# Designs tried in a protein design chat: VHH binders against b3qqe0. Part 7

Target 1, 332 residues: b3qqe0
Amino acid sequence: MKINLDRTSSGFCIGVQGTIHVAEEKLNQSGELYCLGDVVHNEVEVKRLEALGMETIDIPAFEELRDAEVLIRAHGEPPSTYETARRNNLAITDTTCPVVAKLQKTAKMLHQLGYQVIIYGKKIHPEVIGINGQCNDEGVVIKHPDLSDEAEIAPLDLGRKTALISQTTMDVPGFYELKKNLEKLFAEHGHRNPGTKSGEWMAVRDIDITSEKTGGRAMPELVYKDTICRQVSSRNGKLRDFALANDCIVFAAGRKSSNGQVLYSICKDANPHSYFIEDVDEIQPEWFVGENGKPVESVGICGATSTPMWLLEKVANYIGKTFGDDSGNPDA

## First folded at step 10 (VHH)

Design q01
Fold by ESMFold2, fold request of step 23:
Structure q01 (fold): chain B 332 residues (1-332), chain A 118 residues (1-118)
Amino acid sequence: as target 1 above (332 residues)
Amino acid sequence: EVQLVESGGGVVQPGRSLRLSCAASGFTFDDYDMHWVRQAPGKGLEWIGNIYWSGSTFYNPSLKSLVTISRDDSTNTLYLQMNSLRAEDTAIYYCARVHIEGDEFDYWGKGTLVTVSS
């Protein structure tokens, strides 16, 4: 019986995994660390790190904290957070995800070049707050791609050179719907890139932005950069493929996990031999018996984005030792 | 003050349909993903399904053909349409909000009781 552990679409994203690793290293060294906000939205993992000496604080507590070390989470913070840290003599361990950090830099450079920055995203989301902070909070945050929310679009200056970017976790179809609607809106106002019939905006890369900032080739007045992280947006499809590739699926997550329920429903829809567990004590032997009374040929083990990899590994090891041979060992 | 108030429960005959409502206040409703869960007497929580802020839905496969979740962002209301009700659908039905950053539910309503009996 072959045991396949999904390490690509299950568990924390690489940014959050990196943040947890840095937190563990710091706690092993000093035994204490403050974290601004939950390091991850998984109570078990937060409790684990708190037992090692981490203390989760909110913005008001951070503003009063002095002479301490504080971890910045994967989603990053606006510049004002770092200013407060300097004022309060805080040592910052910054684990902002490289993707988020790159996006913050993009937003800052576009703003410095005089672009009106439009952010496709949710205004209250910490990632958007951080990105907009790079634009001195002058970014125009739009969540409704059809431009139906007049309050969202009221700040737009349709005559100004403009750049569209996105929160990394937004949906791709919505981004391109928004782009099309903005192109139409600006063109109807008489603003379009020279030589375009429909008022198309130009796709740009970070190197294009850097080139203009350092005196190189100038970008058009109306540009966009698709900053959506495909790692996150493709997860449902990858998990469906994983479920189809195995004879049965053991899915590990908390029952109150939103992502856990949704991802399990995808597994179950794709493979009726999918089973939800919170831990190994829920595993039933009959799940691993095929039609001929012999073990199924393959077992896939996966979980939600909030499922720690150590739990998935525990499940894999348990199944291998209990229902298989040494080939189910985590080393196999 | 975040509030979620379920309504529309009551006694209903088997085979009938019922629509439950969840009135939301104290937050920007259309930023949040919402879920329905239920708890039958003496049982644990059972997930029914969700609806994302964007309108996409997922359902418990065992209930998929029997339920529909929708939202009306103009009235800050979440709905659960239930069809072909059975005695086993007797439960307290809760709506739940997902934390803006997280995978866990952060607010729940007090629930509305649905009793399916003839």
Scores: ipSAE 0.500, ipTM 0.806, lowest interface PAE 2.4, mean pLDDT 87
Fold by OpenDDE, last read:
Formats: C-alpha cells, sequence, structure tokens
Structure q01 (fold): chain B 332 residues (1-332), chain A 118 residues (1-118)
C-alpha cells in the first residue's frame, strides 16, 4: 500500500504558516504572546497555541495594552495599529504575509501618486482595512463586481486617475468582471486611456509604479493590478487530479470547515472512495479494501486549507502503521 | 443575535422542484459567504453549494445540474432551488454562515426537512 500525502494543495497557506511559526518561536522564548485577533480559524490549532501561552486580544483590549509583545497576523494591519503600538510601548512582531505586505506597499504608492484606489474586497475584512489604511482610508471598496450597489460606487470619481487592486483572497472571475464593468462605466463617462477603443484599463507592475514615483515613465490614468493570491485558487484542480490518482482518499478536516466540505465534495466526485475524517479514530478498515476484496494499492491523504499539516501526517502515519506494510514513511 | 432560519421544506413527489429559503438576521448579511448543506438520515453532512459575498456561486459537482443558489441582500435571504428531486434528496437542509476572517461555519440554522416520496 502506497500512501500519498498531498503537501501542496492541503494545509495552511504560506502566509498563515509563517505566522504560526513565528508565534511558536516567540512563545518558546517568552512563554507569553498577545495576538491581535484570531491567528487562524482552526480550533485545534488555536488551542495548541493558547496552551503555549498565546492570548488573543481584540482592538479595545489592544488599545489599553501597555508594555507588551503583540503579534500582527498574516492579513496585516493599518498604520493606525502601529501608531497605537508606539504610543503604548508595545513590541510588535509583524507576521504580515509578504504578499499582503507588498500589496499594502502598492496601495500606498498608488495613493501617493494621486490615484483613486479601488479595492475589490470586503470592507470589514482585516486585510482590506489594512490596505485601505495605506490609502488614508480614502480607497473605494467594491464588493459587487456588477456595480449594482449604489452605496459602494457613490464615492467613485469617474474623472480621476484610478487604480484597481484586489484583496488577495477574492475570486479571479469577480475581479475581472469588476474590471470590465469599471472600464465600461468610466468610458461611458468619457474617461479612457489614450489609444483604447473601449477604454481598457492597463495592467501595471510594481516596477511601473516605482518608475513613476521616481520620476520615470508615467503610468496611464486608468490601471489595474491583479493582486489575487493564486495559491488557494489553484488547489481545486490539483485536488481533483490527486483524488483520481489514488484508489482511496482520506480527507481530513474539521466538520465545520466550509473549505473542507467543498474540497471533500470535489474529491468524492472524482473518487467515490473518498472518506471524510476529523481524526484518526474515525478511520475504518473497510475503506482500504478494494471491490475485489484485496487491499487497495494507493491511499491519498489530503485536507482543507485549515487542516494542519501535522494532522495530515498523523493520519498518514496511522494508516501506514495500521493498514500498510509498516514501512512507517508515508513518502516511501 | 445572529439567526438563520430555514423554511420551505416539506413532502414533495419525485421529479418536482422545491425552493428553500434561509432568513438571516443579526448581522450584515451581504458581507458573508453562505452555504447550503444537508444531512440525510443515517448519513454524514453533505455540502450542496455556496454563494460568496460577491454573488459568485460554487456547487457540489454531483449536484450542480440540480441546484441553484441565490441571495437577496435587500431582504437578507438565501435561497436554494432544487429541481428534479429524488428520494435520495430526502434530508434536513441547513444554511450556514462562514466566518468573515476564516473558512469555518460559525452559525447554522435549525434546518428544514425535505421528504421526497411518491
Amino acid sequence: as target 1 above (332 residues)
Amino acid sequence: EVQLVESGGGVVQPGRSLRLSCAASGFTFDDYDMHWVRQAPGKGLEWIGNIYWSGSTFYNPSLKSLVTISRDDSTNTLYLQMNSLRAEDTAIYYCARVHIEGDEFDYWGKGTLVTVSS
């Protein structure tokens, strides 16, 4: 029996992993660490970190906190958070995801260059709050790509040079739908990039933004940058292939994980011999017997975005030890 | 207080259509991703599909052709349209909210029973 562990399409994103790693290091050193907001939406992982000395605090508690260490999460914080930290003599451990940090910098530069910054995203989401903070809270946050929400589009200045960016976890189709609709809206108002028939916005890179900032080549008035993180969006296709490549799939996730439910359904559709578990005690021996009554040749282990990798490894090891040839190495 | 209340369930004949509703209250509905799930007697939870805050939808591949999810943000209502119902579609149907910062269901309705029988 070959056990295949999906290490690429399962588990926390690299940003969250980085946050957790730093948290662990700090906790091992100090025995205590405040975290501004929930570090991860996984109960098992949160409990683990709490047991190590992590204390989750909210914004009001943060504002009253003095002379302490505070972890900033992967989604980042607005400038105001850092100002509060300075005022209150808080030591900040900043674990902002590099992708998000770059996005914040991009937003800041665009804003400094005088662009109206449109953010495809959720206004109440911490990441968007952070990004918009870099724009002095003057960004226009749009959630509805069809521009159907009048309240969202009311602050738009259709004559102003404008840049479209996105929250990193938004859907790609929605972003480009929004782009298309904005192009139409601005064009109808008579605002178009020169040389464009339909008023297409131009894709820009960080190098383009930097160039303009330093007095180099000027950017077009209407620009966009796809700032969606593809790490999560690519998982569905890979997971299907993974499910097809194995005789049996054991999918590990919390039952309350929405992502887990979605991804499991994909696995099950691709491979009807897919089984959902929260822990190893749910594993059934009959799952590993083929229709012919013989042991299956391959077992795939995968999970949700919120499934810790250690859990997947635990599952793999358990199956290998209990039902496999005792080779103990899931990667063998 | 966050509340989700499913309705529209009942007894229906095979081949018929049914529309379920989920009334949301106590939160800003249009900021949240919403899901439909179901649980048949003696079976585990089955994911049906979801609608994102952006209005985009995603469905269980096994059910994609049979279901449509929509939302009315003006009335804070989530809908599940089911077509060509089968006996195997008999279940308690739940609407669930996803946490704004995560991927976990943080609130569920009490469910509505759908029975498909001749």
Scores: ipSAE 0.512, ipTM 0.861, lowest interface PAE 0.8, mean pLDDT 91
Fold by OpenDDE, fold request of step 23:
Parts: C-alpha cells; structure tokens; sequence
Structure q01 (fold): chain B 332 residues (1-332), chain A 118 residues (1-118)
C-alpha cells in the first residue's frame, strides 16, 4: 500500500504557513505576541497559538496598544496600520504574504504614476483594504465583472489612464471578464490604447511599471496585471487529479469547514472511494479493501485549505502503521 | 447584528417539491458565499451545496440532481429548491455564511424542519 500525502493542494497556503511559522518562533522566544486579526480562519490553529501566548486583537484594541509586539498577518495591512504602530511604539512582525506584498507595491507604483487603479475584489476584504491603502484609498474596487453594479463603477474616470489589478484570491475567469468589459466601456467612450481597434488593454509587468517610474519606457494608458495567486486558484484542479491518481482518498477537515466540504465533494466526485474524517479515530479498515477483496494499492491523504499539515501527516502515519506495509513513505 | 433566518419548511409528501428561503440581514449579503446544510435525526451534518458570491453553485454530488441553490442579492435572500423529496430528506435545514476571509462557517440560521412523510 502506497500512501500519498497531498502537500500541494491541501493545507494552508504558503503565505499563511509563513505567518504561522513566524508566530510560533516569536512565541517560543517571548511567550507573548499580539496578532492583529485572526492569524488564520481555523479554530484549532488559533487556539493552539493562543495557548502559546498569542493574543488576537481587533483594530480598536490595536489603536490603544502601546509598547508591544504585533504580528501582521498574511493578508497585509494598509499604510495607516504601520503609521499607528510607529506612533504607538509597536514592534511590528510583518508576515505579509510575499505575493500580497508585491501586489501592494505594484498598486502603489501604479497610483504614483497617476493611474486610476481598478481592483477586482471585495471592498471589505482586508487584503483589498491593504491594497487600496497603497492607493490612498482612491482605488476603484469592482466585484461584479459584468459592471452591473452602478455604485461600483460610478467613481470610474473613463478618460484617465487606468490599471486593472486583482485581489489574489479572486477567480481568473471573472478577472478577464472584467477586463473585457472595461475594455469595451472605455473604448465606447473614446479611450483606447494607440494601435488597438477594439481598445485592448495591455498586460504589464512589474519591470514595466518600474521602468516608467524611473523615467524609462512609458506604459500604455490602459493596462492590466493579472495578480491572482495561482497557488490558491489551481487547488481544485490539482485535488481532482490527486483523487483520480489514488485508489482511496482519506480527506481530513473540520466539519465546519466550508472549504472542506467543497473540496471533499470534488474528491468524491472524482473518486467515489473518498472518505471524510476529522481525526484518525474515524478511519475504517474497510476503506482500504478493494472491490476484489484485496488491499488497495494506493491511499491518498488530503485536506482542506484550513487543515493543518500536521493533521494530514498524523493521518498518513496512522494509516501506514495500521494498514500499510512498513514501506509506505508518504513523501515518495 | 448578523442574522440568518430559514423558512419554508414543513410536512410534505414524497415526490413533492419544496423551496426553502434564508433571509439574511446585518451584513453585505452579496459579498458572501452561502451554504445549505442539513441534519437528519440521529445523523451528522450533511452538506447540500453552496452558492458563491459570484453566483456560481456547487452541490453535493449525491444531491445534485435534486437541489438548486439560488440567491437574490436585491432582497438578501438565499434559496434552496428541492425536488422529488424522499423520506431520507427529512432534516433540519440550515443556511450558513462563510467567513469573508476564510474557510469556516461563521453564522448559521436556527434552521427549518422539513419532514417528508406519506
């Protein structure tokens, strides 16, 4: 029996993992650490970290806090948070996801160059708040790619050079739909990139933005940058493939995990021999017997985005020890 | 205050259809992914399906042909259309909101009872 552990599509994203790792290190050193907002939307992990000395604080509490260490989460924060920290003599441990940090920098540069920055995303999401903060809160946040929400599009200046970016966790199809609709909207109002009949917006890279900022090559007036994190957006497809590649799937997640339910459904659809568990005590020996009465050849272990990797490893180890031959390396 | 209130439950005969509603208040409804779950007597929670903020839907494969989830953002209402109801569909049905930042259900309704009986 080969045990395969999904380390790619399951568990926390790299950004969140980084945050948790840093938090643990800090807590091991000092025994106390404030976290602005929930470090992760997983109760088990939050409780674990709290037991280590982490205190989760909200914005009002943060504003009153003095002479303390505060962890900034993977979602990032707007510039105002850092200003408050400075004013209040707070030591910031910044664990902003590198992808988000890069996006913030991109947004800032675009704004500095005079671009109207359109952000495909949710206005209330902390990541978008952080990104928009880099634009002095002058960004135009659009959630509806069909431009059907008049309130969202009301602030748009159709004659202004404009850049489209995205919240990292948004859907790729929606982003490009929005792009197309914006192209149409601007073109209809006579705003087009030169040489473009249909008024296509041009893809730009950070190097292009930097070049313009430093007096190099000028960018087109209408640009876009796909800033969606593929690590998050590609998980569903990868998980399906993972499910297909194994005889049996053991899916570990909390029952209150919405993502867990969705992802499990994907697994089960791909592989009817998929089983949902919260812990190892739910594992049944019958799951590992094939239709022919012989042991299955492969068992895949996977979980939700909020499933800690240690739990998946625990499950893998348990199955290997209990049902597998001593030769099952989950990392092989 | 965030509130979710399910309605539309009752006693129905097998083979009939039923439409449940979930009235949302106290938050920007159209920003949130919404789920339907149910709990039958003596059984654990069963996931039915969800509708994303974008309007896309996902269903439990075992129920896919029998249920349709929709939303009306203008009225802050979530719907669950159930067709060809069976005795095994007897349960308390809940609507649940997914946290805007995460993976967990952060709010649930009180539920509405659906009883499928001859």
Amino acid sequence: as target 1 above (332 residues)
Amino acid sequence: EVQLVESGGGVVQPGRSLRLSCAASGFTFDDYDMHWVRQAPGKGLEWIGNIYWSGSTFYNPSLKSLVTISRDDSTNTLYLQMNSLRAEDTAIYYCARVHIEGDEFDYWGKGTLVTVSS
Scores: ipSAE 0.486, ipTM 0.843, lowest interface PAE 0.9, mean pLDDT 91
Fold by OpenDDE, fold request of step 23:
Structure q01 (fold): chain B 332 residues (1-332), chain A 118 residues (1-118)
Amino acid sequence: as target 1 above (332 residues)
Amino acid sequence: EVQLVESGGGVVQPGRSLRLSCAASGFTFDDYDMHWVRQAPGKGLEWIGNIYWSGSTFYNPSLKSLVTISRDDSTNTLYLQMNSLRAEDTAIYYCARVHIEGDEFDYWGKGTLVTVSS
């Protein structure tokens, strides 16, 4: 029996993993650490970290805090948070996801270059708040790609050089739909990139932005950068493939995890021999018997985005030890 | 204050259809993913399906052919259309909101009872 552990489509994203790792290290060293907001939306994990000495604080509490160490989470914070920290003599442990940090820098540079920055995203989301903060809160946040929300598009200046970026966790089809509709809107108002009859916006890279900022080659007036994180957006497809590639699927997640329920449904649709568990004590021996009455050849272990990897590993180890032959290594 | 209020439940005969509604208030409804779940007597919570803010839907495979989830963002209302109801569909039905930053349910309605009986 080969045990395959999904380390790509399951568990915390790389950003969140990094945050948790740093938190653990700090807590092991000092025994005390404040975290601005929930480090992860998993109660078990939060409680674990709290038991290690982490204290989760909200914005009001943060504003009153003095002479302490505070962890910034993976989705990042606006410049105002850092200013508060400086004023209050707080030591910041910044675990902003590198992808988000890069995006913030991109947004800042675009704004500094005089671009109207359009952010495909949710205005109330912390990541978008952080990104827009880099634009002095002058960014135009659009969630509806069909431009049907008049309130969202009201701030748009159709004559201004404009850059489209995205919240990292938005959907790819929606982003490009928005791009297309913006192209049409701007073109109808006579704003087009030179040489583009249809008014197509041009893709730009960070190197292009940096070049313009340093006095190099100027960018077009209408530009876009796809800043969607593919690690998150491609998970559904990968899980389906994973489910198809194994005889049996054991899916581990909290029963209250909405994401867990959705992802499990994907697995089960692809592979009817998929089973949902919260812990190892729910595992049934009959799951690992094929239709022919013989042991299955492969077992896939996966979970939700909120499933800790240690739990998945625990499940893998348990299955290997209990039902596998000594040859199944989940790390292979 | 965030509120979710389910309605449309009642007693129905097998084979009939029923549409449940969930009225949302106290938050920007169109930013949130919404789910339907149910709990039958003596059983645990069962996930029915969800609709994302983008309008995409997912369903429990066992119920996919029998249910349709939709939303009207202009009225802040979530819907669950159920067809060909069976006795085993008897349950309290809940709408639930997913946390904006995560993947956990943060708010639930009080539920509406659906009883399928001859």
Scores: ipSAE 0.493, ipTM 0.850, lowest interface PAE 0.9, mean pLDDT 91

Design q05
Fold by ESMFold2, look of step 11:
Structure q05 (fold): chain B 332 residues (1-332), chain A 118 residues (1-118)
Amino acid sequence: as target 1 above (332 residues)
Amino acid sequence: EVQLVESGGGVVQPGRSLRLSCAASGFTFDDYDMHWVRQAPGKGLEWIGNIRWSGSTFYNPSLKSLVTISRDDSTNTLYLQMNSLRAEDTAIYYCARVHLEGDEFDYWGKGTLVTVSS
């Protein structure tokens, strides 16, 4: 029986995996580590790390903490978090992912250059809080691309030089709808980049943003930078192909995983011999017997983007050892 | 306090249509992705579909011709429209909220029972 493990589309993103790796190394070295917020939104993984000595704390507990080591998770923190850490003599292990760190730097630089920074995003999201912290909380956060929320747009100064950026997880069509509507709004107020009939804003790159510090050209009045991360758009099609390529599918995820439910429904639709488990104790031997009573020739193992890789490996090992040899007895 | 309250269930005849509601309170509704899930008597959970904070929808492929999910962010209400109801649609229907930073459901409603019988 051939066991095919999906290592490319299952499990946490590289940034979160890197954070978990750093946490494990610190715990192996010292046996204790505080983490500001859940290191990952997966209860099983958090409990595993807590058994190694990690303690998850919230902002109020962080503000009271003194003389300790604290891990900053992949989503990043505003400058005030680092100020508190210095005041409290906390050693910070910062695992903010490079994409978020770069976006924070972009926001800071635009703010320092005098731009009114518009952030396409959700005001309460920690990523947006971190970005706006770089703008001294003066960024204008807009979630509705059609500009329908009067409270969101009330702070806009239509006469200021202005830059549009985005929370990394927002939708691409919404970003460009917002850009178009802002272009119209500013142009109707009489504010456009020189020589622009349509009122179009100018796309900028990181090198353009730093140009004044390196002796480069002056930045345009009205600019945007598409900061949306695009890593997941083809997953559903690839998952369907994976499900069709195997005689049966064992899908591992928590039942509370929303993406787990979505992805399992795709597997089940493509291959009716798809089975949902949370762990190996839910595996049934009859799953590995085909419709004609003969053993299946292949088993595909996959999971949600929140399924730890170690769990998928555990599932593969269990199936291989229990049903992969000349056992013939699924209960043995 | 975060609350999700489903309503609109009851006894209906096969072939009819029914719209369920989920009233949301205690949070900024239009920041969150919302899902519908159901559980038939004696069966496990079956995922129906979702609607993103942005309004984009995705449905369980086995159900997508029969259901429509919508949201009204001005009234903080999630809807499930079901058409051509069948006896196998008898279930408790739940709405669920997805955690802002992750992919887990962090709050569920208590459910509303739909019984499809002659």
Scores: ipSAE 0.602, ipTM 0.858, lowest interface PAE 2.0, mean pLDDT 87
Fold by ESMFold2, fold request of step 13:
Structure q05 (fold): chain B 332 residues (1-332), chain A 118 residues (1-118)
Amino acid sequence: as target 1 above (332 residues)
Amino acid sequence: EVQLVESGGGVVQPGRSLRLSCAASGFTFDDYDMHWVRQAPGKGLEWIGNIRWSGSTFYNPSLKSLVTISRDDSTNTLYLQMNSLRAEDTAIYYCARVHLEGDEFDYWGKGTLVTVSS
């Protein structure tokens, strides 16, 4: 029986996985670590790390903490957090994921070049708070691409050179809808890039921004950069294909996982021999016997974006050891 | 305090339609994705569908033609329209909120019972 572990569409994103890895290393070395906010929004994983010695703190506790080591999560923090850390003699272990760190740098550089920065995102989201901190909190945060929320657009100065960027987790169609509506709004105000018939904004790359920052070729007044992360795009189709490729599926997730409910429904629709578990104790031997009475030839193991990889590995190892042959090792 | 209160359940005849409501309070409703789930007597949880903060919807493929989810952000209310009800639709129906920073349901209502019986 062959055991296939889904490592592409299951488990935490690479940024969160990196943060958890660093936390584990620090805890193994010292047995103590503060984390500013939940390292991940998964109760099982937070409790696991707390058992290793992690203590989750909030901003008020962070502001009073002195002479300690604090981990910063994958979504990053605004500059004021780092200033507080310096003032309080805190040792910061910064696990801001590279894509978020790059976006913060992009926002800072655009702001320093004099651009009015528009951020497609949710104003209360920690990622947006961090990005806007790089713009001295002067960024204009827009969540509604149709520009229907007058409070969101009221701060816009339509005559000012302007750059559109996005929170990494927003939807791509919404970003381009917003771009189109901003192009129209600015053009109606009489502000458009030279030589454009419809007032199109210019797509820019990090090299374009860096070049202007260092005295090179200047960018047009109206620009955008698509900063949306696409690592987890199209999970539904990939999971459907995975479910079809195996004789039976063991899907591991918490029953409270919204992503887990969506993905399991797709998995079950594609392969009726799909079974939902929270842990190995729910596995039934009958699942691994085909209609012909002989063992199924393949078992696919997958889960939600919030399912820790260690749980998927545990499930794979359990099935291989309990129901499989010697050659049924899961992928690493 | 965050609260979700379902209403609109009751006894209905097969073939009829029913509209459930979920009244939300204690949070900025239009920042959050919302889901409907149900649990038939003696059965496990079955996901019905969701509606994102932006208004986009996605449905359990097995129920897609029978249900519609909508939201009214001005009244902080989530809706589930169910059509052509069958006896197997008898269940407790729950609305659930997705955590802003994660993908887990962080708040659930107590549910509203729908009984489909002739």
Scores: ipSAE 0.445, ipTM 0.779, lowest interface PAE 3.0, mean pLDDT 87
Fold by OpenDDE, fold request of step 13:
Order: sequence, then C-alpha cells, then structure tokens
Structure q05 (fold): chain B 332 residues (1-332), chain A 118 residues (1-118)
Amino acid sequence: as target 1 above (332 residues)
Amino acid sequence: EVQLVESGGGVVQPGRSLRLSCAASGFTFDDYDMHWVRQAPGKGLEWIGNIRWSGSTFYNPSLKSLVTISRDDSTNTLYLQMNSLRAEDTAIYYCARVHLEGDEFDYWGKGTLVTVSS
C-alpha cells in the first residue's frame, strides 16, 4: 500500500505557517506567550498551542496588559497597536505576513505622497484596519465594486489624486470591476490621467512609488496597484486530480472547517472512497479494503487550508504503521 | 447577538421541490460567506453549497443541478431551493456562517428537518 501525502494543496498559507512557527519557538523558550486574537481558525491547532502556554487575548485585554510578550498575527495591526505596546512596555513578536507588511508600507507611502487611498476590502477586517491605520484612518474603504453603497463612496474626493489598492484576500474580478467603475466615476467628474481618452488609471509598482517618494519620477494622479494574494487560486483542480490518482482518500480537517467541507466534497465527487476525519481515531480498517477484499494499492491523504501539516503527517504515519507494509516512506 | 434560524423543512414526496430559509440577525450577509450543510441520520456532515460575501455561489458537484442558493439582503435571509427531491435528501439542514478572519464556521442554526418519503 502506497501512502501519498498532498503537501502542496493542504495546510496553512505561508503567512500563517510563519506565525505558528514563531509562536512555537517562543513558547519553547519561555513557556508563555500572549497572542492578540486567534492565531489560526483551527481548534486542534489552537488547543495545541494553548497547551504549550499560549494565551489568546482580545483588544481590551491587550490594552490593560503590562510587561509581557505579545504575538502579532499574520494579518497585521495598525500603528496604534504598536503605540499601545510601547506605552505598556510590551515586547512585540511581530509575525505580520510579508505580503501584508509590504501592503501596509505601500499604503503608507501613497498616503504620504498625498494620494487618497481607496482600499477594496471589508472595513471590519483586521487586515484592512491595519492598512487604513497606515493612512491615519483616512483611507476610503469600498466593498461594493459597483459603487452601489452611497455611504462607502461619500468620502471620495473626485478631484484628488487617488490610488486604489486591495485587501489581500479579496476577489480579483471584484477589484477590477471596482477599478473600472472608479475610472468612469472620476472621468465623468472631469478627472483623467493625461493622454487617456477614457480616463484609465495607471498600474504602479513599488519602484514607482519609491521613486516618487525619493524625488524621482512623479506618478500619475490616478493609479492602482493589484495587491491581492494569489497563493491559493489553483488548489481545487489539483485536489480533484489527487483524489482520482488514489484508490482511497483520507481527508483530515476540522468538522467546523468550511473550506474542509468544500474540499472534501470535491474529493468525494471525484473518488467515492473518500473519508472525512478530524483525527486518527476515526479511521476505519474497512476503508482500506477494496471491493475484491484485497487491500487498496494507494491511499491519498489531504486536508484543508486550516489543517495543520503535522496532523496530516500523523494520519499518514498512523495508516502506514497500522495498515501499510513496513516499507513505504510517505515522502517518496 | 448573532442568530441563525432555519425554516421551511417538513415531509415531502419524492420529485417535489422545497425552499428552505435562513433568517439571520446580528450581522449582514454582505460581509460573510454563508453555507448550507446537511446531516442525514447516521451520516456525517455534507456540504451543499455556499454564497460568498460578494454574492457568488458555489455548489457541491454532486448536488449542483438540484440546488440553488440565494440571499435577500433587504430581509437578511438566505435561501436554499431544492428540486427533484429524493429519499437520500432526508436530513437536517443547517445554515452556517464562516468566520470573518478564517475558514471556520462560527455560527450555526438549530437546523430544519427535511423528510422525503413516499
């Protein structure tokens, strides 16, 4: 029996992995660590970290905390959080995702250059709060790309140089729809980039922003930067192929994982011999017996984006030891 | 306080259609992804489909032709239209909200029972 572990389509994003790794290191050193907000939306992982000494705190608790170490999560925090930390003599372990950190820097620079910063995103989302904080909370947050929400667009200054950016987890089609509608809106108001008939906004890069900031080439008045993270866009197709390539699929995820439920349904549709588990104790011996009464030749192990890799490895090891022939390294 | 209340369940004959409702309070759908899931007797949770905060819908491939998910933002109500019901569609149906910062369901309704029998 060959055990195949899908390491590419399963597990936390790179940002979250980084956060977890740092948390573990700190906990191993000190035995205690505060985390501002939930580090990950996986109960098993949270419990594991709590058992190591992690304590999750909310904003009110954070504001009252003194002389402690606090982990900042992957989605980042606004400048005010760091100010509070300094005031309260808190040691900050900052695990802001590099993508988010770069976005925050971009927003800050655009704001400093005098751009009205439009953020495609959810106003209540921590990432957007952090980004907008870099703009002194003067950013215009728009969630409806069709500009149908009057309250969202009311703060817009149509005569001001303007930059459009996005929350990293927003949808690409919506971002470009918003761009198009903003182009139209500004053009109708008579605000256009020079040389453009339809009032198209210009794509800018980090180098362009930096150049202007340092006294180099000036950017156009109306600009946009696609700041959406595309790390997870092709996982569904690969998972289907993975499911088809194995006789049996063991899918590991939290029962409350929405992503887990979705991805499991894809597996099950592709391979009816797919089974959902939260932990190894749910594994049944009958799953590994074919219709002919012989052991299956291959078992695929996969999970959701919220499934920790250690759990998948645990499952692989368990199956290999319990049902496999002693010879199969799951990493081959 | 966040609340989800499913309704519209009951006993129906095979081949019939049924529309379930999920009334939400304490939040608005346009910020959250909402899912329909079901649990048949003695079986695990089955994903039916979802509607994203953006309004886009996705369905279980096995059920795609038989279900439609929609929402009314004015009434803050989620719907599940089911067509050509079969005995295997007998289950408790739940609407569930996905956490804003993650992929975990943070709130569920109590569910509504659908029984398909001749």
Scores: ipSAE 0.631, ipTM 0.911, lowest interface PAE 0.7, mean pLDDT 91
Fold by OpenDDE, look of step 10:
Structure q05 (fold): chain B 332 residues (1-332), chain A 118 residues (1-118)
Amino acid sequence: as target 1 above (332 residues)
Amino acid sequence: EVQLVESGGGVVQPGRSLRLSCAASGFTFDDYDMHWVRQAPGKGLEWIGNIRWSGSTFYNPSLKSLVTISRDDSTNTLYLQMNSLRAEDTAIYYCARVHLEGDEFDYWGKGTLVTVSS
């Protein structure tokens, strides 16, 4: 029996993995660590970390905390969080995702250059709060790409040089729809990039922004930067193929995981011999017996984006030891 | 306070259609992904489909032809249209909200029972 572990489509994103890794290291060193907000939206993982000494705190608790170490999560925090930390003598372990950190820096630089910063995103999302904080909370957050929400567009200054960026987890089509509609809106009000007929906004890179900041080449008045993270978008198709490539699928996720439910449904549709588990104790021996009464030749192990890799490995090891010959390399 | 309240369930004959509603309060759908899930007696949770904050819909491949999810933002109500109901569709149906920052359901309705019986 060959055990195949899907390491590509399963598990936390790189940002979250980094956060968890740092948290573990800190906890191993100090035995205690505060985390501002949920480190990950997986109950099993949170409990594991709590058992190691992590304490999740909210903003009010954070504001009252003194002389402690606090982990900042992958989605980042606004400058005000760091100010509070300084004031309260908190040691900050900053695990802001590099992608988000770069985005924050971009937003800050654009703002410093005098651009009105439009953020495609959800105003209430912590990431957007952090990004907008870099703009002194003067950013214009738009969620409706069709510009149908008057309240969202009311603060727009159509005569001001303007930069469009995005929350990292927004949809790509929506971002470009928003761009198009903003182009139209600004053009209708007589604000266009020179040399453009339709008033197209120009794509800018980090190097362009830095160049202008340092007194180099000036950027156009109307610019955009696609700051959407592409790491999460292609998992569904790969998972289907994975399900088809194995005789049996063991899908590990939390029952409350929406992503888990979605992905499991894909697996089950592709392979009716797919089974959902939260832990190894749910595994049934009959799953690994083929219709011919012989052991299945291959078992695929996969999970949701919120499934810890250690759990998947645990499942793989359990199945290998219990039902398989030790010869299955889960990394093959 | 966030609340989800499902309605529209009942006893229906096979082959009939049924529309379930989920009334949301304390938040707006345009910020959140909303899902329909169901649980049949003695079975695990089954995902039906979802409507994303953007309005895009996705469905369980096994149910895709039988269900339609929509929402009315003016009334903050989520809908599940089910067609050609079968006995196996008997379940408690739940609407659930996905956490803003993650992939876990953070709020559920109490559910509405759908019984498909001759």
Scores: ipSAE 0.748, ipTM 0.943, lowest interface PAE 0.6, mean pLDDT 92

